# VH-VL binders against DNA-directed RNA polymerase V subunit 5C (NRPE5C), part 37

Target 1, 233 residues: DNA-directed RNA polymerase V subunit 5C (NRPE5C), of Arabidopsis thaliana (Mouse-ear cress) (q9m1h8)
Amino acid sequence: MEETMAEEGCCENVESTFDDGTNCISKTEDTGGIESKRFYLARTTAFEMLRDRGYEVNEAELSLTLSEFRSVFGEKPELERLRICVPLRSDPKKKILVVFMGTEPITVKSVRALHIQISNNVGLHAMILVLQSKMNHFAQKALTTFPFTVETFPIEDLLVNITKHIQQPKIEILNKEEKEQLLRKHALEDKQLPYLQEKDSFVRYYGLKKKQVVKITYSKEPVGDFVTYRCII
Short names: E, the ipSAE of ESMFold2; O, the ipSAE of OpenDDE; V2, 0.75 times the mean of E and O plus 0.25 times the DockQ between their complexes.

## First folded at step 19 (VH-VL; framework fv_ecleralimab)

Design w3 (from v4 with heavy chain D28E; at its last look DockQ between E and O 0.58; V2 from the best seeds 0.67)
Fold by OpenDDE, look of step 19:
Structure w3 (fold): chain C 233 residues (1-233), chain A 121 residues (1-121), chain B 107 residues (1-107)
Amino acid sequence: as target 1 above (233 residues)
Amino acid sequence: EVQLVESGGGLVKPGGSLRLSCAASGFEFSNAWMHWVRQAPGKGLEWVGRIKSKTEGGTTDYAAPVKGRFTISRDDSKNTLYLQMNSLKTEDTAVYYCAREYEWYYAFDIWGQGTLVTVSS
Amino acid sequence: SYELTQPLSVSVALGQTARITCSGDNIGSKYVHWYQQKPGQAPVLVIYDDSDRPSGIPERFSGSNSGNTATLTISRAQAGDEADYYCQVWHYSSDYVFGGGTKLTVL
């Protein structure tokens, strides 16, 4: 009569109380605090974006805390002080300007005023406008009068850096030679590459142009790396 | 103003050599892919060859009819494109255009006025 | 080698619409570019990437590309549109390929 003692393995249900520290952003954050935080986030993302586009960015600007930002710019930042002007690493004579717009409607008059204001800036080859309001068609048309490319970003698009998402594939931007080699290697026609739209957030973040090709590498354990190419359209 | 200006065309005997130049102005020449295109009298356009930007490797490609005889080079410090033509044939008689490749489109957006090369005995 | 075929000539009455075709194998899967060349002048890019217009090119110029045929359309033809027109593509084995050209006559 061998009493096989069935060891009842007590699976202690460790209820890991995930304390969802949903820090209730207490409603009492002064409206000024929200505004300064928005500008901080947008400006930080703008610096990251410019870095990733190949501009010379000071690491101190990338590491700036919200507290330090508020110490420098205050709770109600002056928009002109928020401006970023940095040179391209490959050509220091070429500079990009980031301008933060106010909450007022952007009009042709506003665009012209900005044009006059920045006209003395030597070496500007590009500009980014961070928008807090809608731009009408006439104002958009007025942006084409600048002697360089002007990009527009709603401030909301800069509150979060899209590239910091944990599951992002490795992205490599091909140069023109590499694109051509790709097409030749695979005997591909120009239109046979899968497309990525120019309006895509990723395309906009990196400032990619039509006809550029990106190499996207997905790492999936245990299957390994999957590589795909997409052409900007 | 964006401009290309060819020079060096002329009369040459079969088997002779000629060097064409193309002076570029008004744009960042060093970043441009540059081409030679020719047009025989009363005929269509024919691609001759290209040179890529130095940043893209600076390599050259040639059309089959001119391969081994023609050499494309560039001097970015002088904003100048060159076409060295050796072992010239009567069929090489043409107006030779230098052209800039339009960004990523494999099109030619800027052309010179061309220079005439006549290969005749 | 990859080849592009164009009609030798096209005629159009003043104010009418001209259509110049460019045929090639699977050309619809390529991007087609078009050049205008007037007598004694260099070629001018008038259409790129099938249908895009460079700055300064009139809206009367349009392009399309499907199947084995690309088409340059010139609406409201003007006397100044009389020229030779060339289509061009890039091919992975043939590099840059021009059509034979089409002489457009405005009547």
Scores: ipSAE 0.831, ipTM 0.954, lowest interface PAE 0.5, mean pLDDT 92
Fold by ESMFold2, look of step 19:
Structure w3 (fold): chain C 233 residues (1-233), chain A 121 residues (1-121), chain B 107 residues (1-107)
Amino acid sequence: as target 1 above (233 residues)
Amino acid sequence: EVQLVESGGGLVKPGGSLRLSCAASGFEFSNAWMHWVRQAPGKGLEWVGRIKSKTEGGTTDYAAPVKGRFTISRDDSKNTLYLQMNSLKTEDTAVYYCAREYEWYYAFDIWGQGTLVTVSS
Amino acid sequence: SYELTQPLSVSVALGQTARITCSGDNIGSKYVHWYQQKPGQAPVLVIYDDSDRPSGIPERFSGSNSGNTATLTISRAQAGDEADYYCQVWHYSSDYVFGGGTKLTVL
């Protein structure tokens, strides 16, 4: 950055125009800019998560910049426009819906209204709710009445993509047939596999269910790969 | 709402053939691993065989007593499971149930009401 | 081939606790599932993965599995619990294996 202020005149200057890129804020704080940034980060992470789970995601959504996001959705995005609905690559008849919830408390009535709103959307097999407020126990129980899996993520958990921040091993998810062949090959039942807990951040990121098996490959150069298998509990 | 309905049972002589059907409704049949389980009169449950989803290879496995004589197939467009029984023996006399495998659990969460097959001379 | 052994019958007084056993070599290393079958009816899954209940199964049904024995426990037995009960596992070489069944009589 070339220009440096000895005193904070730029941030305190009422006459200063709002500058993109390196800005001191010259007006009263505009919380709309912070709001749009939070939605941008969460929505980008959601697209990355869906891609990594095997959904068909447009590359343009993954590379969208904050400025481009604000140009399309504005500084205070309308939540319904933020929704994501994409098909599973392995079975395009199956779709996942991501819904961005508002700041109002989420109650049983809110969940039932959502259920009715989406009841005619054919092909939904999963849904993710991005939350800005708490769900009471009754609302969480109401989610179990959906004919498919509903996951919830506080928006705060999506502001960064956890797979980018530390060196991570390669993760491959086995299908049901691949799991059975593994078990037969080693003369095992699934109770005898090493476990990976549901609370694990990778389990939640990939949306893995109980009984699924992941192949974890640790690469050690120049020696080679170390492979282990873990079953979700 | 989830339902399995067997049909095609009846009386047949030893050495004969019979084809059972199981009509499925209320779930995505094409993703399910489907089974046949039988129960001889007054006896316990015995696994007969299974067919995997086509996405996972569509392969079949059979219990030893029926291997080579019974064939399991599926028609995902009709949501129907089939059991072709050939070279029937008197020990094949049983109520035949179709059953759905419970997700990844190797358990049977949905059963039909069964169809009786009697093999007698 | 892997085998499961159950007692032929078990009796329980109304309101008391019934226990039905399923024995097998190292069955504690396997997940055990339990089915209830009333006369003239199809089996119904009542316990899976040793101790989990499907939706609609009352809490008085419970299960355990350790060593060579798995147990189905029915507390506060009701007349409607009178049925045959089967245990079942998956085995890598024997595939799906059922126990011989246990007739529960509620007195």
Scores: ipSAE 0.571, ipTM 0.863, lowest interface PAE 1.5, mean pLDDT 86
ESMFold2 (binder alone), look of step 19: mean pLDDT 94; pTM 0.959

Design w4 (from v4 with heavy chain N31D; at its last look DockQ between E and O 0.60; V2 from the best seeds 0.69)
Fold by OpenDDE, look of step 19:
Structure w4 (fold): chain C 233 residues (1-233), chain A 121 residues (1-121), chain B 107 residues (1-107)
Amino acid sequence: as target 1 above (233 residues)
Amino acid sequence: EVQLVESGGGLVKPGGSLRLSCAASGFDFSDAWMHWVRQAPGKGLEWVGRIKSKTEGGTTDYAAPVKGRFTISRDDSKNTLYLQMNSLKTEDTAVYYCAREYEWYYAFDIWGQGTLVTVSS
Amino acid sequence: SYELTQPLSVSVALGQTARITCSGDNIGSKYVHWYQQKPGQAPVLVIYDDSDRPSGIPERFSGSNSGNTATLTISRAQAGDEADYYCQVWHYSSDYVFGGGTKLTVL
């Protein structure tokens, strides 16, 4: 008759009175502080994107803190000073230019003015416009007059680097040979590959073109690695 | 201006050899996949072969009828594509075009005007 | 070997719509390209990737591809459209394959 006394461990509910001292810090977020932070984030992401696209990027630009950024560019950065011009690692003669646009509506006149301004830049093979306003159809058409490819990014799309999300699969971009080998190996028709839209944020980040193929590797423990391919459409 | 200009065509006897050249201008030739396409008189277009860019291995592929007889090469420093044709047959008589592959599409966006090769006894 | 079949000839009246077909096994699962070749001239890419037009090609040129047949459509045919037209695909076993060509006559 051994009465095993079940010791009822009294879990004392320590009501930690979190004194919600909601000090209403009146975030007088100095509007200048917000703007500088936006440019800092966008510029940093732009450098990361350019690095990941194979451009030569100075590591100092990638490691720049907000404080350092503000010390260099101020709370109200001059847009021209924010510009990035870096060469392609594989071909230093090819340069990409990143231009930060103002908050004013982008017009054909604005695009033409930019075209004139950058006309003296030798070796430009691509340009990225970071937009803070909507571009009208006429301005978009005017971008096609550049002798190189012009990409547009709303600044909001650059405030966060999409590739830094913790759950991102490993992505590899196939070259043309690798794509062809893939198709041959599996006896696949071009249209039998799963699609990834050109408008996809990932596609835009990496600057992928139509008909390029990406290899996506998902690692799921304990099942292992799952590999899929997607063609940009 | 983007241009391809073939040269080296002419009359050759069966069993003979001929080397065609294609001079490229107005684009980054070194990154381009380049092709030869031929057209026999009064006939359709026939793919002859290709050479990939050096960055993608610079390998060559050939159509079955010319395999082992024809060799495609490139000199990127001269922006020039070559077609060495050996053991020529009467059936090789054609206008030979050089063409650039259009990006990722497996299409040909730029063509030369062609050069005539006549294989006759 | 993969083969593409085209009609030998198609006729169209001036200002009417011409349709040139290209048939191949499961061609709808491929991307089809079209070339125009005028007499004594090099081929010109007029449609790529089934339906896309290179710069400088008139909107009158359009392409479609489904099932076993791709179609080049030339609306409002002009005398200058008289040419040979070739379809082309890439195949994993046959590489680059051209159709036999279609002579378009504008009447």
Scores: ipSAE 0.828, ipTM 0.952, lowest interface PAE 0.6, mean pLDDT 92
Fold by ESMFold2, look of step 19:
Structure w4 (fold): chain C 233 residues (1-233), chain A 121 residues (1-121), chain B 107 residues (1-107)
Amino acid sequence: as target 1 above (233 residues)
Amino acid sequence: EVQLVESGGGLVKPGGSLRLSCAASGFDFSDAWMHWVRQAPGKGLEWVGRIKSKTEGGTTDYAAPVKGRFTISRDDSKNTLYLQMNSLKTEDTAVYYCAREYEWYYAFDIWGQGTLVTVSS
Amino acid sequence: SYELTQPLSVSVALGQTARITCSGDNIGSKYVHWYQQKPGQAPVLVIYDDSDRPSGIPERFSGSNSGNTATLTISRAQAGDEADYYCQVWHYSSDYVFGGGTKLTVL
């Protein structure tokens, strides 16, 4: 119903009947605008997630606006330019790589090609694949051949950062020593702790593995905090 | 190639001392919890002790029969686990294995070939 | 201290199913791990967390754990399965505890 396009800076003078070749009204490709926005949102969430996992993330990346993102990467970004590689703050020798995958189906060949592309990245201890398509089961199995942990996220899961709710409970991740001390203190083995599913969105956000324990603190005003522990399964 | 290789076994008299070494390769040794497990000839497996990663305190735990006599240590720069055995008794005669704890599972996923310690007069 | 009990030996006919038990007080509340040890060799982890298989362990190895008994099951027994088998748990006061071992004989 609407004929007017008023957003991008391209508005050539079409009102003149003598210059029809360039047209004043510029058409914006809908798929390109949606694509760049999806990558912007997912990439921003990825940086926030890495910061929250303890990686050294440049604050400029966290505050990048959509228009700034588009000026650097364009409306259809080159996927290799979107990659993120940042060191762990506690051990800067350890780096994580985030790779944005295309829309083509991901096969064993795709995984092997990726392995070749990153073979010279020294110090890589973890990788995250941001997916736009499904992986077949052979491709998923091929990820286990990497010498480090590889996680996958559908891009849709990164369009919103789930930790930004106003009533979010405090989550603290126990290391192995802290977990063992908890178990000894209460005369328990890990099988006896309440569970949190590995597929839970918060578990995946923090990259938690099976057997890890999280301390969850709920603020119950005015009574104070309620604390519970959950073991990842 | 993930590998553990023990050395330092031998014959020793009761009351003597011996130090075992375990060379690790193919994994991040500094993050691992490492163990000694022994097996007397013709007998079952017996846990000896553990040393945690240094980032988690580097503390040790020992089975009751060896507590106070055995000391586990690690040198992360050499990827090497050690077992210092003092005041050895004939019942300490065993094949000694070093083993890696499997992530968070309290299980042993990688074992060395073992080294024989014989305590005999 | 926490103790685990295994039968000294179990026999199975070639191609049949073997079951090796590991008994302990409330063992069902603990994760049980299983090791295979062939003569002159180091132990090999074959089951962890009651029922999970490490990579490279065939599907015919399985495990269960409930009540006071954990069970290692080896279906379609092969001559190469003849070995000693040990169960193991972690206990908050006894630390790492092994069963006494079971010799599996394939007839």
Scores: ipSAE 0.605, ipTM 0.879, lowest interface PAE 1.2, mean pLDDT 87
ESMFold2 (binder alone), look of step 19: mean pLDDT 94; pTM 0.957

Design w5 (from v4 with heavy chain H35S E103D; at its last read DockQ between E and O 0.54; V2 from the best seeds 0.70)
Fold by OpenDDE, last read:
Structure w5 (fold): chain C 233 residues (1-233), chain A 121 residues (1-121), chain B 107 residues (1-107)
Amino acid sequence: as target 1 above (233 residues)
Amino acid sequence: EVQLVESGGGLVKPGGSLRLSCAASGFDFSNAWMSWVRQAPGKGLEWVGRIKSKTEGGTTDYAAPVKGRFTISRDDSKNTLYLQMNSLKTEDTAVYYCAREYDWYYAFDIWGQGTLVTVSS
Amino acid sequence: SYELTQPLSVSVALGQTARITCSGDNIGSKYVHWYQQKPGQAPVLVIYDDSDRPSGIPERFSGSNSGNTATLTISRAQAGDEADYYCQVWHYSSDYVFGGGTKLTVL
C-alpha cells in the first residue's frame, strides 16, 4: 500500500504587484509659462495703448510673438526689464513710463522706493503702474506725491486689448473745437450729452479726460450706421 | 511760474485806436485758448472775445458790443496775445484782462493783472 | 442772450457761512464757475464745474448747482474772504457769460 505522498505543490501566488509606475508626471504646471504669457499679453496691450494715446512705439514691440518674448525675457521675466519708456509723438521731451509691479502687496514703502528709483528719469510726464496685487489706500495716496500723473491698471485689464473686440463700435475722440461745434450745432448744454464714466475701460485705455467727448459709431447691417456722442464725466 | 502780463493800455480819444498785448510765460501758450475780459470802473466782468489755438483752427469769437471793431490775434512764437481796438467808444473804458481758458472747462484759470484803457474826449 | 443774476451784496459774520447765489434759466444743465476778485486785483478762479476747486483754494469754498440756481458757499468766513464774487458759464449762443457780481462783506 504505497502511500503516494501527494506533494502539494505550494503554488506561491506571486501577487505580481504591478508597480503601476504612475509616472507622477509632476505636471510642474509651467507656472513660468503662465507668468511669461501674462506679461507678454499685458506688455503688448500696453504698447498698443501707448500707440493709441499718441506715443512713439516701435512696431517691433507690437509684432513680438510669445516665443520671441520668452527668448528675450525668459519664462520668469525680471520686472525692471519689462518697463516701457516712450516719448510723446507731439512732444518728444515728454515721456511716459510703464512699470510692472510684483505680486507683493503694494505699500507706501513700495511707492516711495519706486519714486526714488525713477527720480533720475528726465522728461517723465506720466507713469502707468501695472498691478498684480491690490493697492491699499495709503499707497494710493502716496501716488499723488509724484510730480506727474500716475495711472494704475490691474494686469488683468491688459491681458486683452478691449479695442480689438470684433463687435466694438468705431470710436472717435473729438478735439475741443469739434466738441464746441457739436454743442453749437445742436444747441446742447454739456450736461445734456450722454455720459461715459472715467472708470470705463475704454476711457482708461485711451486716457481720456473729464469733459472730452467721443463719437461712437455703431454699424448694424442692414439698418446702417448709428452715431452717438458721449461726454466723459 | 505761470504768468500773463498785459500792456498797451492808456488814454485815447473817441474814434481812436489802441493795441493791447499780453505776454504769456510758464505754460504751453501755443495750445491754450485765450480770452480778453474787461471790467469798466466799478462794474462787473465782461467777456470781450476769444481766440482758439492754431491746432484747433485759430478762430476768433467776439462779444456783440465789440464785434467789427476789435480783433484778437496771437503770435505763438512770441507767446503773445493781442487785442486791436478800433473805433473806440467811451463805453470801452475798462481794465482789460487777458485770461487763459482752463483746459476743457470753459473757465479761466490764469489772469493777468490787467491794463487800463480810458476813452475820453 | 443768456443772463446770470446775482445779488448785489451779501453780508456774513466772521466765522459764519456765506452763500452767494447765481440764477439763470436752466443753469443746472450748465457748468458754473466762480471767481473771487479783491479790490485792485485780477479775478481768481475759486470753483469750476459747479463744485471742483483749483489747487490752492481752501476747502471752505464749495459750489453747488441745480435747477435755476447755482450757489457758492464759503464756510467759516474770514476777513480775507471779503471780495466781489462772479459766477460764469459758457453758452452755445452767448459764449462766456458772467453774472453781475456779488459784494461779500465780512462783519
Scores: ipSAE 0.824, ipTM 0.955, lowest interface PAE 0.5, mean pLDDT 92
Fold by ESMFold2, last read:
Structure w5 (fold): chain C 233 residues (1-233), chain A 121 residues (1-121), chain B 107 residues (1-107)
Amino acid sequence: as target 1 above (233 residues)
Amino acid sequence: EVQLVESGGGLVKPGGSLRLSCAASGFDFSNAWMSWVRQAPGKGLEWVGRIKSKTEGGTTDYAAPVKGRFTISRDDSKNTLYLQMNSLKTEDTAVYYCAREYDWYYAFDIWGQGTLVTVSS
Amino acid sequence: SYELTQPLSVSVALGQTARITCSGDNIGSKYVHWYQQKPGQAPVLVIYDDSDRPSGIPERFSGSNSGNTATLTISRAQAGDEADYYCQVWHYSSDYVFGGGTKLTVL
């Protein structure tokens, strides 16, 4: 948890109490209490997602409790303090930035302001926007002006980590060389591989893009391992 | 602005050697797969060879007519692609383009303007 | 080795639809890319993955691919569309393969 507090300067050179013990939360719940819990859940899921994508994530962030979160960030967290910036384990000079957006409408002006704010950040190769409001079509189009991939997640989609299902198969993401060797080995071109769609929750969780290939291994007793490959469409 | 600029073309006798350079700017050259593509005067496009990024093995592949005679290399510190052409033949006369592979697509999304190599006695 | 065949030339009346074919054994199982090359210029990618357009390419350019034939379609042909057009695939044993090219003439 102490490393989490030190992590707040990462980008670039990178609780619950009841007053009367009954159902007080549902009847008298403070807006700040609801807000902090939503950010805590979303931020925890974001860290788990980044770890699963191969980023270097401090264990303290993965095990942070709600009460510890509230001790650091308060009941109404400042959004800028919630930002996450972590390096890719395989290439530490590449960093991802997670930005928690406010409740104001997200417009082309909002996207341009963000563009300016991060324009001098060295090493950013990807960004995730956690949204509390809808983006209009023009704001969504403006995201394509960043020199790297920008993903968006409604905060509601991060309140639960979808990979915590009992029957999760083993997932391996192939790089371009591994994909080409697979194709040559089987005398195939990539159009011949089975597909997964970009909108699939699994695809979005891992941040996969068109043309990437995943190796999916199902460990099924007594039959043993079943391996399949899927190409993102 | 993304650019590729070839240089080093010229007149050379059969059996001679020539080294072409391709200066890259405006993109992450070190992670790109890069190819040479040539076009003989009045003829179509012909792939010559490819070099992969070093992080993905840095290996090269060549078209049959040039295998063993041509060598592709890269210097990521200079953002430069090279084509060393040895034992040149008259049929190697062409405009030589460097091209960037559209990441994951096996297509060429950025091309230089080319440099002319003439092999003539 | 894998080969692609294109007609040497295609003519289209101004404002009409041009279709340029690219033939290959089981080409429908491969993604086809198309390039436009005007005289004295470098090629420009106009279609990738059979039917997708890069940014900046007019929607009048489209593509299809099935069986043994891929087709580049240019609707409402303009004088500026007059160029050579090349199809291209990647093949697991032949690597990058280009068609011979088609000269499109706009009348």
Scores: ipSAE 0.688, ipTM 0.910, lowest interface PAE 0.9, mean pLDDT 86
ESMFold2, look of step 19: ipSAE 0.615; ipTM 0.881
ESMFold2 (binder alone), look of step 19: mean pLDDT 95; pTM 0.962
OpenDDE, look of step 19: ipSAE 0.812; ipTM 0.951
ESMFold2, look of step 20: ipSAE 0.649; ipTM 0.898
ESMFold2 (binder alone), look of step 20: mean pLDDT 95; pTM 0.963
OpenDDE, look of step 20: ipSAE 0.812; ipTM 0.949
ESMFold2, fold request of step 22: ipSAE 0.654, 0.683, 0.684; ipTM 0.895, 0.906, 0.907
ESMFold2 (binder alone), fold request of step 22: mean pLDDT 94, 95, 94; pTM 0.960, 0.961, 0.960
OpenDDE, fold request of step 22: ipSAE 0.821, 0.819, 0.822; ipTM 0.954, 0.954, 0.954
ESMFold2, last read: ipSAE 0.686, 0.681; ipTM 0.910, 0.910
ESMFold2 (binder alone), last read: mean pLDDT 94, 94, 95; pTM 0.961, 0.958, 0.960
OpenDDE, last read: ipSAE 0.822, 0.821; ipTM 0.954, 0.954

